# VH-VL binders against q0atu2: the designs that were tried, part 319

Target 1, 119 residues: q0atu2
Amino acid sequence: MLDKKARIRTSREYRNVFEKGKRLSGRFLIIYYVENALDNNRFGFITNKKIGMAVIRNRIKRQLRAIVREYQGQVKNKHDIVLVARAGIGKSSFEGMEKDYIAIMKKAGLFARNANKID
Short names: E, the ipSAE of ESMFold2; O, the ipSAE of OpenDDE; V2, 0.75 times the mean of E and O plus 0.25 times the DockQ between their complexes.

## First folded at step 15 (VH-VL)

Design yi23 (framework fv_ivicentamab_arm2; at its last look DockQ between E and O 0.66; V2 from the best seeds 0.74)
Fold by ESMFold2, look of step 15:
Structure yi23 (fold): chain C 119 residues (1-119), chain A 119 residues (1-119), chain B 110 residues (1-110)
Amino acid sequence: as target 1 above (119 residues)
Amino acid sequence: EVQLVESGGGLVQPGGSLRLSCAASGFTVSDNYMNWVRQAPGKGLEWVSIIYRRGSTEYADWAKGRFTISRDNSKNTLYLQMNSLRAEDTAVYYCAREGGESWYYFDYWGQGTLVTVSS
Amino acid sequence: AYDMTQSPSTLSASVGDRVTITCQASQSIDSWLAWYQQKPGKAPKLLIHDASSLESGVPSRFKGSGSGTEFTLTISSLQPDDFATYYCQQWDDYSGEDYTFGGGTKVEIK
């Protein structure tokens, strides 16, 4: 699981990312991201009812958290990043979501120096 | 240097089977997303199948149930098992790597191997 | 699957001409588009990824533009080596197909 320090927690924090941040849409995910004034990254996750039933949405959140956790050491510091699941994500596989996350993070320039190695 | 070399094509009767091979060098197959793409004579490009880094697979709807993508990591080799072949499967079959630095795009292709399905 | 329309199907041009090829997606793909060049009997070669980013070693006379649903490939001064067929390609968000290619544009000598 992601550390509590690495979570976006308040409505104000989420709104800041949406209003001030950059947006990049991939195949299954949209990311919103903005520099923060901290020494660490924070991640937020949004799944809505258009995706499917609660069981499906909870599975997707769990899988996205696992993906973010696996690659968090490669992410440039000092960013608030919100992952928004697109409606079609319910048909995706874990590896499809993982691929999309890495692709959009690379395209956004959010991986650190030497982050092109894929783990 | 990256190289992909397909083999195993040839003439086969309708209903027959073939196994295509793609020997990779200059990179590790299991660290990348590997694809098969085909091209009927005089026609355009058509995606066939993908194998993800962790081993999950996806297929074009028309290939599902007839074609199987696989790999042997110890030989750094990708395979396409093709069963119940039909005349419309006649094509050059390419092995393609999905972008070492830009995912969702095919940055290296093999030379292709011709499969001809004819009575 | 996303529909992708590429035009024209065939384009006749002379060395030195400026040529433009168009690809239209049925839904927004932001800038997730590639262009490939293919010569007869050869494998496709990736020219441009992310709509406008040139692959290493690709001549600067090739330029990709566009975002959303409408994309162009422009060759600013056609060279003899550029007579080939060009394809655009995108990801697809339908679970039964991961990628869609345009129908191709054959650039031939006038």
Scores: ipSAE 0.696, ipTM 0.878, lowest interface PAE 1.1, mean pLDDT 89
Fold by OpenDDE, look of step 15:
Structure yi23 (fold): chain C 119 residues (1-119), chain A 119 residues (1-119), chain B 110 residues (1-110)
Amino acid sequence: as target 1 above (119 residues)
Amino acid sequence: EVQLVESGGGLVQPGGSLRLSCAASGFTVSDNYMNWVRQAPGKGLEWVSIIYRRGSTEYADWAKGRFTISRDNSKNTLYLQMNSLRAEDTAVYYCAREGGESWYYFDYWGQGTLVTVSS
Amino acid sequence: AYDMTQSPSTLSASVGDRVTITCQASQSIDSWLAWYQQKPGKAPKLLIHDASSLESGVPSRFKGSGSGTEFTLTISSLQPDDFATYYCQQWDDYSGEDYTFGGGTKVEIK
């Protein structure tokens, strides 16, 4: 699990990211990202009902948190980043989600170009 | 130098099976996202399957249950097992590596191998 | 579904001509679009990725533009080596295929 300090938790924090941040869409994810005034990155996760049943949404959220945790050390600091799961993500493999996350983060300039960590 | 060389194509009867190979050099197959793409004679390109770096696989809906993508890391070779072949499966089959900064695009292709399904 | 409509299917042009090929997606794909060139009996060759990023070694006369649902490949001055079939390509998250190609555009000599 991500540390509390690494989580976007309040509606106000989410609103700030959506209103002031940049948006980039990938295959399975949409990311909203904005610089913060902290010494750490914070991540938020949104899995809407369009993804599927609660069991699926919970699985997806768990998987996305795992991916973010795995790569958080490679993300440029001082950012609030919200991951919004797209409808098709429910049919994706974990590696598919991981690939999309890496790709979109690279495209956003939040990831090192040579980021290629694998378990 | 990156190189992909397909083999295993040929003439096969409807309902028959065939296994295609793609020998890679200049890079490690297991460290990359590898795909099969086919092209019927005089037609466009059609994605078939992908194998991820940790070994997960995905298929076009039409390919599920009949096609299997795999690899042999010791041989640095990609495979496509094709079963229950149909006339509409007649095509040149290409192996392709995803490349570029964001992946999702195919930067290296083999020369292709022709599969002809005919009675 | 993320259908990709490529137009025209065929165009005749002369050396030196400005050529434009269009791809239209049924839904927004941001900038996740690639262009390929294919010559008879050869594999496709990646020209452009991320809608406008030119691959290494590709002549500057090739230009990709667009975002969302409308994309174009432009050859500013057609050269003899450019007569080929061109394809656009995107990812797909719902149609049952992970990747989708346009129908292709054959650029032939007038």
Scores: ipSAE 0.846, ipTM 0.926, lowest interface PAE 0.6, mean pLDDT 92
ESMFold2 (binder alone), look of step 15: mean pLDDT 89; pTM 0.925

Design yi24 (framework fv_ivicentamab_arm2; at its last look DockQ between E and O 0.67; V2 from the best seeds 0.78)
Fold by OpenDDE, look of step 15:
Structure yi24 (fold): chain C 119 residues (1-119), chain A 119 residues (1-119), chain B 110 residues (1-110)
Amino acid sequence: as target 1 above (119 residues)
Amino acid sequence: EVQLVESGGGLVQPGGSLRLSCAASGFTVSDNYMNWVRQAPGKGLEWVSIIYRRGSTEYADWAKGRFTISRDNSKNTLYLQMNSLRAEDTAVYYCAREGGESWYYFDYWGQGTLVTVSS
Amino acid sequence: AYDMTQSPSTLSASVGDRVTITCQASQSIDSWLAWYQQKPGKAPKLLIHDASSLESGVPSRFKGSGSGTEFTLTISSLQPDDFATYYCQQWDDYSGESYTFGGGTKVEIK
């Protein structure tokens, strides 16, 4: 579980990211990201009903949190980042999601280009 | 120098099986996303399968149940086991590595190996 | 399904000509589009990734552009070495395939 301070929790915080942040779409994820005035990153997660049943959405959310937690130390600091799961993610493997996360984060310039951490 | 060399292609009867190999050099197969892509004679390119760095696999819908992608890390070799082969499986089969900053593109390809399924 | 429509299928041109190839995706893929060159009996060669990023060693006369659903490959001045078949390629998130290629464009001598 991500630290409480590392989570986007309020509607206002989410709205700020969507309105002021940049957007980048990947195969399974869309990220919205914006610089914050903190000394840490905060992550938000959105899994819409289009992904599937609640059990699927919850699974995906857990998996995304695991991925974010695993690579948290490699993400440039002072960012609010919202991960929006795309419809096709329900059929993806964990590694597929992981790959997409890394790819998108690299493309966004939030993740080191040469980052190759695998567990 | 990065190099991929496919082998194992040949003539096979419908319903038969064949295992293709892709020997890699200049990089570690298990550290990369490796794919098989095929091309029927005079036709376009068609993705077959991918194996992720942790070993998860994905297949084109038409390939599921008949094709199996795998690797031998000790040999730095990628494999494609093809079963229940059909005439429409006749093609040059390429192994390809994903590269670039964000992956999802194939930066290195083997020379391909021809598989001919015919009675 | 994420269909990729590539046009034209065949293109006749002369050395020095400006050549344009188009790929249209059925759904937005942002800039996740690659271009390949393939010559007879050879494997495809990556030319451009991320819609507009030129691979190392690829001549500057090759240019990729576009985003979302419309993409183009332009050869500003066709050279003898450029006569080949070109393919665009994207990822696929739902159609049952992880990657999709365009139908190809054969650039031949007029």
Scores: ipSAE 0.887, ipTM 0.942, lowest interface PAE 0.5, mean pLDDT 94
Fold by ESMFold2, look of step 15:
Structure yi24 (fold): chain C 119 residues (1-119), chain A 119 residues (1-119), chain B 110 residues (1-110)
Amino acid sequence: as target 1 above (119 residues)
Amino acid sequence: EVQLVESGGGLVQPGGSLRLSCAASGFTVSDNYMNWVRQAPGKGLEWVSIIYRRGSTEYADWAKGRFTISRDNSKNTLYLQMNSLRAEDTAVYYCAREGGESWYYFDYWGQGTLVTVSS
Amino acid sequence: AYDMTQSPSTLSASVGDRVTITCQASQSIDSWLAWYQQKPGKAPKLLIHDASSLESGVPSRFKGSGSGTEFTLTISSLQPDDFATYYCQQWDDYSGESYTFGGGTKVEIK
């Protein structure tokens, strides 16, 4: 679970990321990200109906939150980041999602150099 | 120096079994995403299986149920158990690492071990 | 499952030629594409990752470009060491297959 201040909470906050942010698509995830005016990062999570029933979508959100929480110390500060699940994510494993998150965050340049010790 | 050395290939009859090994040095197999990739004589490359860092596995559809990827962390060794072998499984089998900033790509390969399935 | 079409299948060229190999994905893969070189009896060698990023130690005559669905590998001035088979590779949809390789392009001496 992320702290309340590390969550994107309002529709306006989400729209700002989608409208002003950069987009990067991976295997299972799309991220949208934009620099914010805060001292910290904020994360949002989107699952659409194409992924499956609500039970599946809620499981995916819970798994993505767990992944983000595990790696949040490696993320450069001052970013709003929205993770959007792609249609195929419902068939992926937890480790498949985790790998994709790390890959797209590295490719976006969002991991801090010294905090990114995955290998 | 990163090195991968496959062994355990050979001639088997259809329906037989083989266990391939891949001894790794210069890195820890369980810190990396490890894969098997095969190449039939004169043909292209075909992905077989992955074992994730936390131990989850995935297989190509044609391999699922017949092949099992595993590792022994105390020996720093990757395995492929191949059962119910068929003529179309004849190939050079490579172990390959996904590492560093090259996730989704294979930065180190072994020299391969030949599996021939024929009477 | 993504399809990956690589062309040409065979290419005949002379030392010094500029060589271009094309890889086509059936769906957008943004820039998630690798190029490999393989010589007979040897394992593939990673040349380029992320469509255009050269691996350490790869000569600068190799250049990768493209995004979305169409990608190219260009060798600006072919050298004797460059006669080999080249493969592109991408991640695939989660359907039991994680990766897809192109069919290969054999670069032969004219």
Scores: ipSAE 0.744, ipTM 0.887, lowest interface PAE 0.9, mean pLDDT 89
ESMFold2 (binder alone), look of step 15: mean pLDDT 89; pTM 0.919

Design yi3 (framework fv_ivicentamab_arm2; at its last fold request DockQ between E and O 0.69; V2 from the best seeds 0.81)
Fold by OpenDDE, fold request of step 16:
Structure yi3 (fold): chain C 119 residues (1-119), chain A 119 residues (1-119), chain B 110 residues (1-110)
Amino acid sequence: as target 1 above (119 residues)
Amino acid sequence: EVQLVESGGGLVQPGGSLRLSCAASGFTVSDNYMNWVRQAPGKGLEWVSIIYRRGSTEYADWAKGRFTISRDNSKNTLYLQMNSLRAEDTAVYYCAREGSESWYYFDYWGQGTLVTVSS
Amino acid sequence: AYDMTQSPSTLSASVGDRVTITCQASQSIDSWLAWYQQKPGKAPKLLIHDASSLESGVPSRFKGSGSGTEFTLTISSLQPDDFATYYCQQWDDYSGEAYTFGGGTKVEIK
């Protein structure tokens, strides 16, 4: 699991990202991202009821956290990033989610220059 | 040089089966997102299936249960097993590699192989 | 499921003409849009990806533009080699359809 310092936890923090951040949409995910004043990145996750039942939403959230954790060290520092799961993600495979995450993050230019395993 | 060469197409009766092959060179199939796309005579392009890097698969709704995408890493070859073929499955079938820069597009295509389903 | 409306279905033009093809997505896809060229009996050829990124080897007279739901492919000065059918393509967030293609635009000689 992501460390506490790597998590967006408060409503205020989420609002800041939504209001000041940039938005990119992928196949299964929407990301909002903005630079922060910290030395680390923070990630937030949103799974709406449109995705499906709570069990599904929780599964998706768990999977997204796993993906973010795996690539966390390759993301440019000093960013707050919120992942919003789109409705279709409930039927997607883990690989599909991972692909979409990487694709969006690359498009956003959020991976470090020396990032590995993102091509 | 990247190259994709489809084979296995031909004439088959309704209800019959056929397995298409796509021999890849210049890149590793298992390291890429590989797709099948078909085109009925005089019609547009229609996505059929995708196989992900770690083996997850997706299919068009009309293809589910009848089509199976797979690969042989040792042969660097992509396959499409087609069962219970119907007249409407008549088409040129292309294998296509998804682009590596940002994904969600196809940068290389095979020449296609014609499948004709007719009694 | 996403709908992709490509227009026109057919257009007649002459060498040297400026040609514009449009694709409209039912929902925003940001810049996840690709354009392909296909000639009779041949496989599609990638022209542009990410809405405006020209594929290597593709003449500069081809230009992709747009974002969100409206996209255009422009051929600034049509050449004899450009008479073909063009397709736009996007991803689809429906699990039963990973990708969606436009209906195609046949560019033929006037």
Scores: ipSAE 0.914, ipTM 0.954, lowest interface PAE 0.5, mean pLDDT 95
Fold by ESMFold2, look of step 15:
Structure yi3 (fold): chain C 119 residues (1-119), chain A 119 residues (1-119), chain B 110 residues (1-110)
Amino acid sequence: as target 1 above (119 residues)
Amino acid sequence: EVQLVESGGGLVQPGGSLRLSCAASGFTVSDNYMNWVRQAPGKGLEWVSIIYRRGSTEYADWAKGRFTISRDNSKNTLYLQMNSLRAEDTAVYYCAREGSESWYYFDYWGQGTLVTVSS
Amino acid sequence: AYDMTQSPSTLSASVGDRVTITCQASQSIDSWLAWYQQKPGKAPKLLIHDASSLESGVPSRFKGSGSGTEFTLTISSLQPDDFATYYCQQWDDYSGEAYTFGGGTKVEIK
């Protein structure tokens, strides 16, 4: 799981990302992202009821947190990043989510330039 | 030089089975997202199946339960096992690689192998 | 299920003509759209990825544009080598299909 310092926690912090951040949609995910004034990255996760029952939504959040944790060392520092799960994500495998995360993070320019290990 | 070479197509009766092969060179199959795509004579392109880098798979709804994508990493070869074949499965079958700079797009295709399902 | 509609299905043109082909997605796909060229008896060839990014070795007369739901492929001055069938392609987020192709546009000599 992500360290508590690396979590977006308040409604104000989430609102800042949505208001000032850039938006990019992938197959299963939407990301919103903005530079922060910290030395580290922070991540937020949103799943809504359109995705399914609570057990499904909780599984997806757990899987997304695992994916983010696995690749977090390759993310450029000083960004707040909110991952929003799209309605179809419940039918995705873990690898489908992983592929989409990597693809959208690369397209957004959020991986460090020496992040060639995951391609 | 990236190269994909399909084989195993031919004439088969309805209800029969075939296994298609796709021999890859110039890259490692298991490091990439590999797909089968088909094209009925005189018609458009139709996605069949994907195998992810860690071995997860997805299938078009019409292929689920009849077709199985797999690979043999020691032979750098992708396979499509096709069972319970029907006349509407008559097509050229291509293997295709998703691009290393842009996943979700097919940068290399094989020449295709023709499957004809007819009594 | 994301549907792609591609138009026209057939287009007659002369060498030197400007040719425009359109694809419509039923829902926004941002810029996740590819264009392929296919000649008879050959595999498709990727021309453009990410709506507007030209593949290496593809002539600059090919241009992709659009985002969201509406996309175009334009050939600014048609050459003899460009008579072929063109397909657009997207991903799908919730069907049993990972990818969906347009129906194709056959560009024929007039």
Scores: ipSAE 0.804, ipTM 0.905, lowest interface PAE 0.7, mean pLDDT 90
ESMFold2 (binder alone), look of step 15: mean pLDDT 89; pTM 0.926
OpenDDE, look of step 15: ipSAE 0.891; ipTM 0.944
ESMFold2, fold request of step 16: ipSAE 0.795, 0.750, 0.791; ipTM 0.902, 0.893, 0.901
ESMFold2 (binder alone), fold request of step 16: mean pLDDT 88, 89, 89; pTM 0.915, 0.924, 0.917
OpenDDE, fold request of step 16: ipSAE 0.901, 0.909; ipTM 0.952, 0.952

Design yi4 (framework fv_ivicentamab_arm2; at its last look DockQ between E and O 0.72; V2 from the best seeds 0.80)
Fold by OpenDDE, look of step 15:
Structure yi4 (fold): chain C 119 residues (1-119), chain A 119 residues (1-119), chain B 110 residues (1-110)
Amino acid sequence: as target 1 above (119 residues)
Amino acid sequence: EVQLVESGGGLVQPGGSLRLSCAASGFTVSDNYMNWVRQAPGKGLEWVSIIYRRGSTEYADWAKGRFTISRDNSKNTLYLQMNSLRAEDTAVYYCAREGGDSWYYFDYWGQGTLVTVSS
Amino acid sequence: AYDMTQSPSTLSASVGDRVTITCQASQSIDSWLAWYQQKPGKAPKLLIHDASSLESGVPSRFKGSGSGTEFTLTISSLQPDDFATYYCQQWDDYSGEAYTFGGGTKVEIK
């Protein structure tokens, strides 16, 4: 699990990211990202009912947290990043989510272009 | 130099099976997202299947249950097992690698191999 | 699969002409759009990815533009080597296909 300090937790923090951040959509994810004044990145996760039942949403959230944790050290620092799961993610594989995360993070300039590590 | 060479195409009866191969050179198949794309004579391009770096797979809805994508890492070769073939499966089958920048596009293609399913 | 309409299906032009091909997606794909060139009996060749990024070795007369749902491939001055069929391509959010191609545009000599 992500460290408490690495998580977006409050409605105000989420609102700040949505209002001031940039948005980029991938195949399974939408990311909202904005620079913060901290020494670390913070991540938020949104899994709406459109992606499926609570069991599915919880699974997706766990998988996304795992992906973010795995690649956390490769993300440019001082960013608040919110991951919004798109409707089709419920049918995707873990690798599909991982690929999409890396792709959109690269496109957003938050992940090194030559980064291709996959555990 | 990156190169993809498909083989295994030919004439097959309806209901028959065929296995296509795609020999890759200049890069490692297992380190890339590899796809099969087909093109019926005089028609457009149609995605068939993808195999991810850790081996997860996806298929077009029409391909599920009949087509299987796989690879042999020791041979650096991609495969497409096609079963229960139909006349509408007649096409040139291409193997294609996804681009290494942000993916979701195909930067290298083989020259394709023709599969003809007789009516 | 996502609907993607490519137009025109056929285009007759002369050397030196400005050529424009359009792809329209049924929903926003941001800039996840690629363009390919295909000649008879040959595999598709990547021209442009991420809507506007020109692939290495592709002549600068090719230009990709657009975002969201509307995309355009422009050939500023058509050359003899450019007569071919062109396809746009996008991802799909697992609605039955992972990727969708446009119907193609055949650019032929007038």
Scores: ipSAE 0.893, ipTM 0.946, lowest interface PAE 0.5, mean pLDDT 94
Fold by ESMFold2, look of step 15:
Structure yi4 (fold): chain C 119 residues (1-119), chain A 119 residues (1-119), chain B 110 residues (1-110)
Amino acid sequence: as target 1 above (119 residues)
Amino acid sequence: EVQLVESGGGLVQPGGSLRLSCAASGFTVSDNYMNWVRQAPGKGLEWVSIIYRRGSTEYADWAKGRFTISRDNSKNTLYLQMNSLRAEDTAVYYCAREGGDSWYYFDYWGQGTLVTVSS
Amino acid sequence: AYDMTQSPSTLSASVGDRVTITCQASQSIDSWLAWYQQKPGKAPKLLIHDASSLESGVPSRFKGSGSGTEFTLTISSLQPDDFATYYCQQWDDYSGEAYTFGGGTKVEIK
């Protein structure tokens, strides 16, 4: 599970990332990211109604949180990172989302070495 | 040195079946995203199927229900089972790896194996 | 559809010419685009990934550029080894395929 301190929770915190951060799109995800003044990372997740019904959106959020948790040890510290689900994500598999997350985080320069292997 | 070697192509009648193999060396198939891509004579490249690292699969819509991608990790080998073959399936079939650090691109290809579907 | 829009389908050129090939995506793909070279009877070879990043061992006369929806491959001074067919490729989430290739550009000797 992501700790309470590793969550972006308020509208102000989200707005800061969208307004001050960099943006990078992948196949299923868009990330926005900005350095923070903390010694840890914080993550936020957005799924909108265009993705599907609430049960689909909740599944997507659960899967994205699981992916972030698995790779969080590989993420460079001091970043606020918001994951925005793209409309096509509803047709993706867990592994499709996982691949996209790793690819986009590497392209953003947010991953440490060896993030490619699973063990 | 990374190598991919396809085999199992040949001449088959319409409605027939064929299993293609792709023997990999220099890397582990199950640590990577592996794909089949085909090319009809005188035509362009067409994606067929992917198997993800954890075993999930995706197929081009025209291949669903007729083609099955799989692998045997003990033999480091990728397979494509092709059923209900049609003349339009005549093509060279390539096994392709998505790059180790640059996913969504095919950094290594086999030399291909020709499948000819003809009465 | 199975292909991106790629132009031209064929061009004739001489050694030393500058050659430009274009690909058009129907939606923004940021810089998630690859270019491949394919010679007769051979498998495709990855030249460029991430729109503009040259693969190791690819001559510097090859240059990829573009982002969003329009991309180009330029060969600044065509060499005998460069007469081949070139393909662009993207990921896709709406065509029933995970990956879509351009239709190809055959570069022929004039």
Scores: ipSAE 0.766, ipTM 0.895, lowest interface PAE 0.8, mean pLDDT 89
ESMFold2 (binder alone), look of step 15: mean pLDDT 89; pTM 0.927

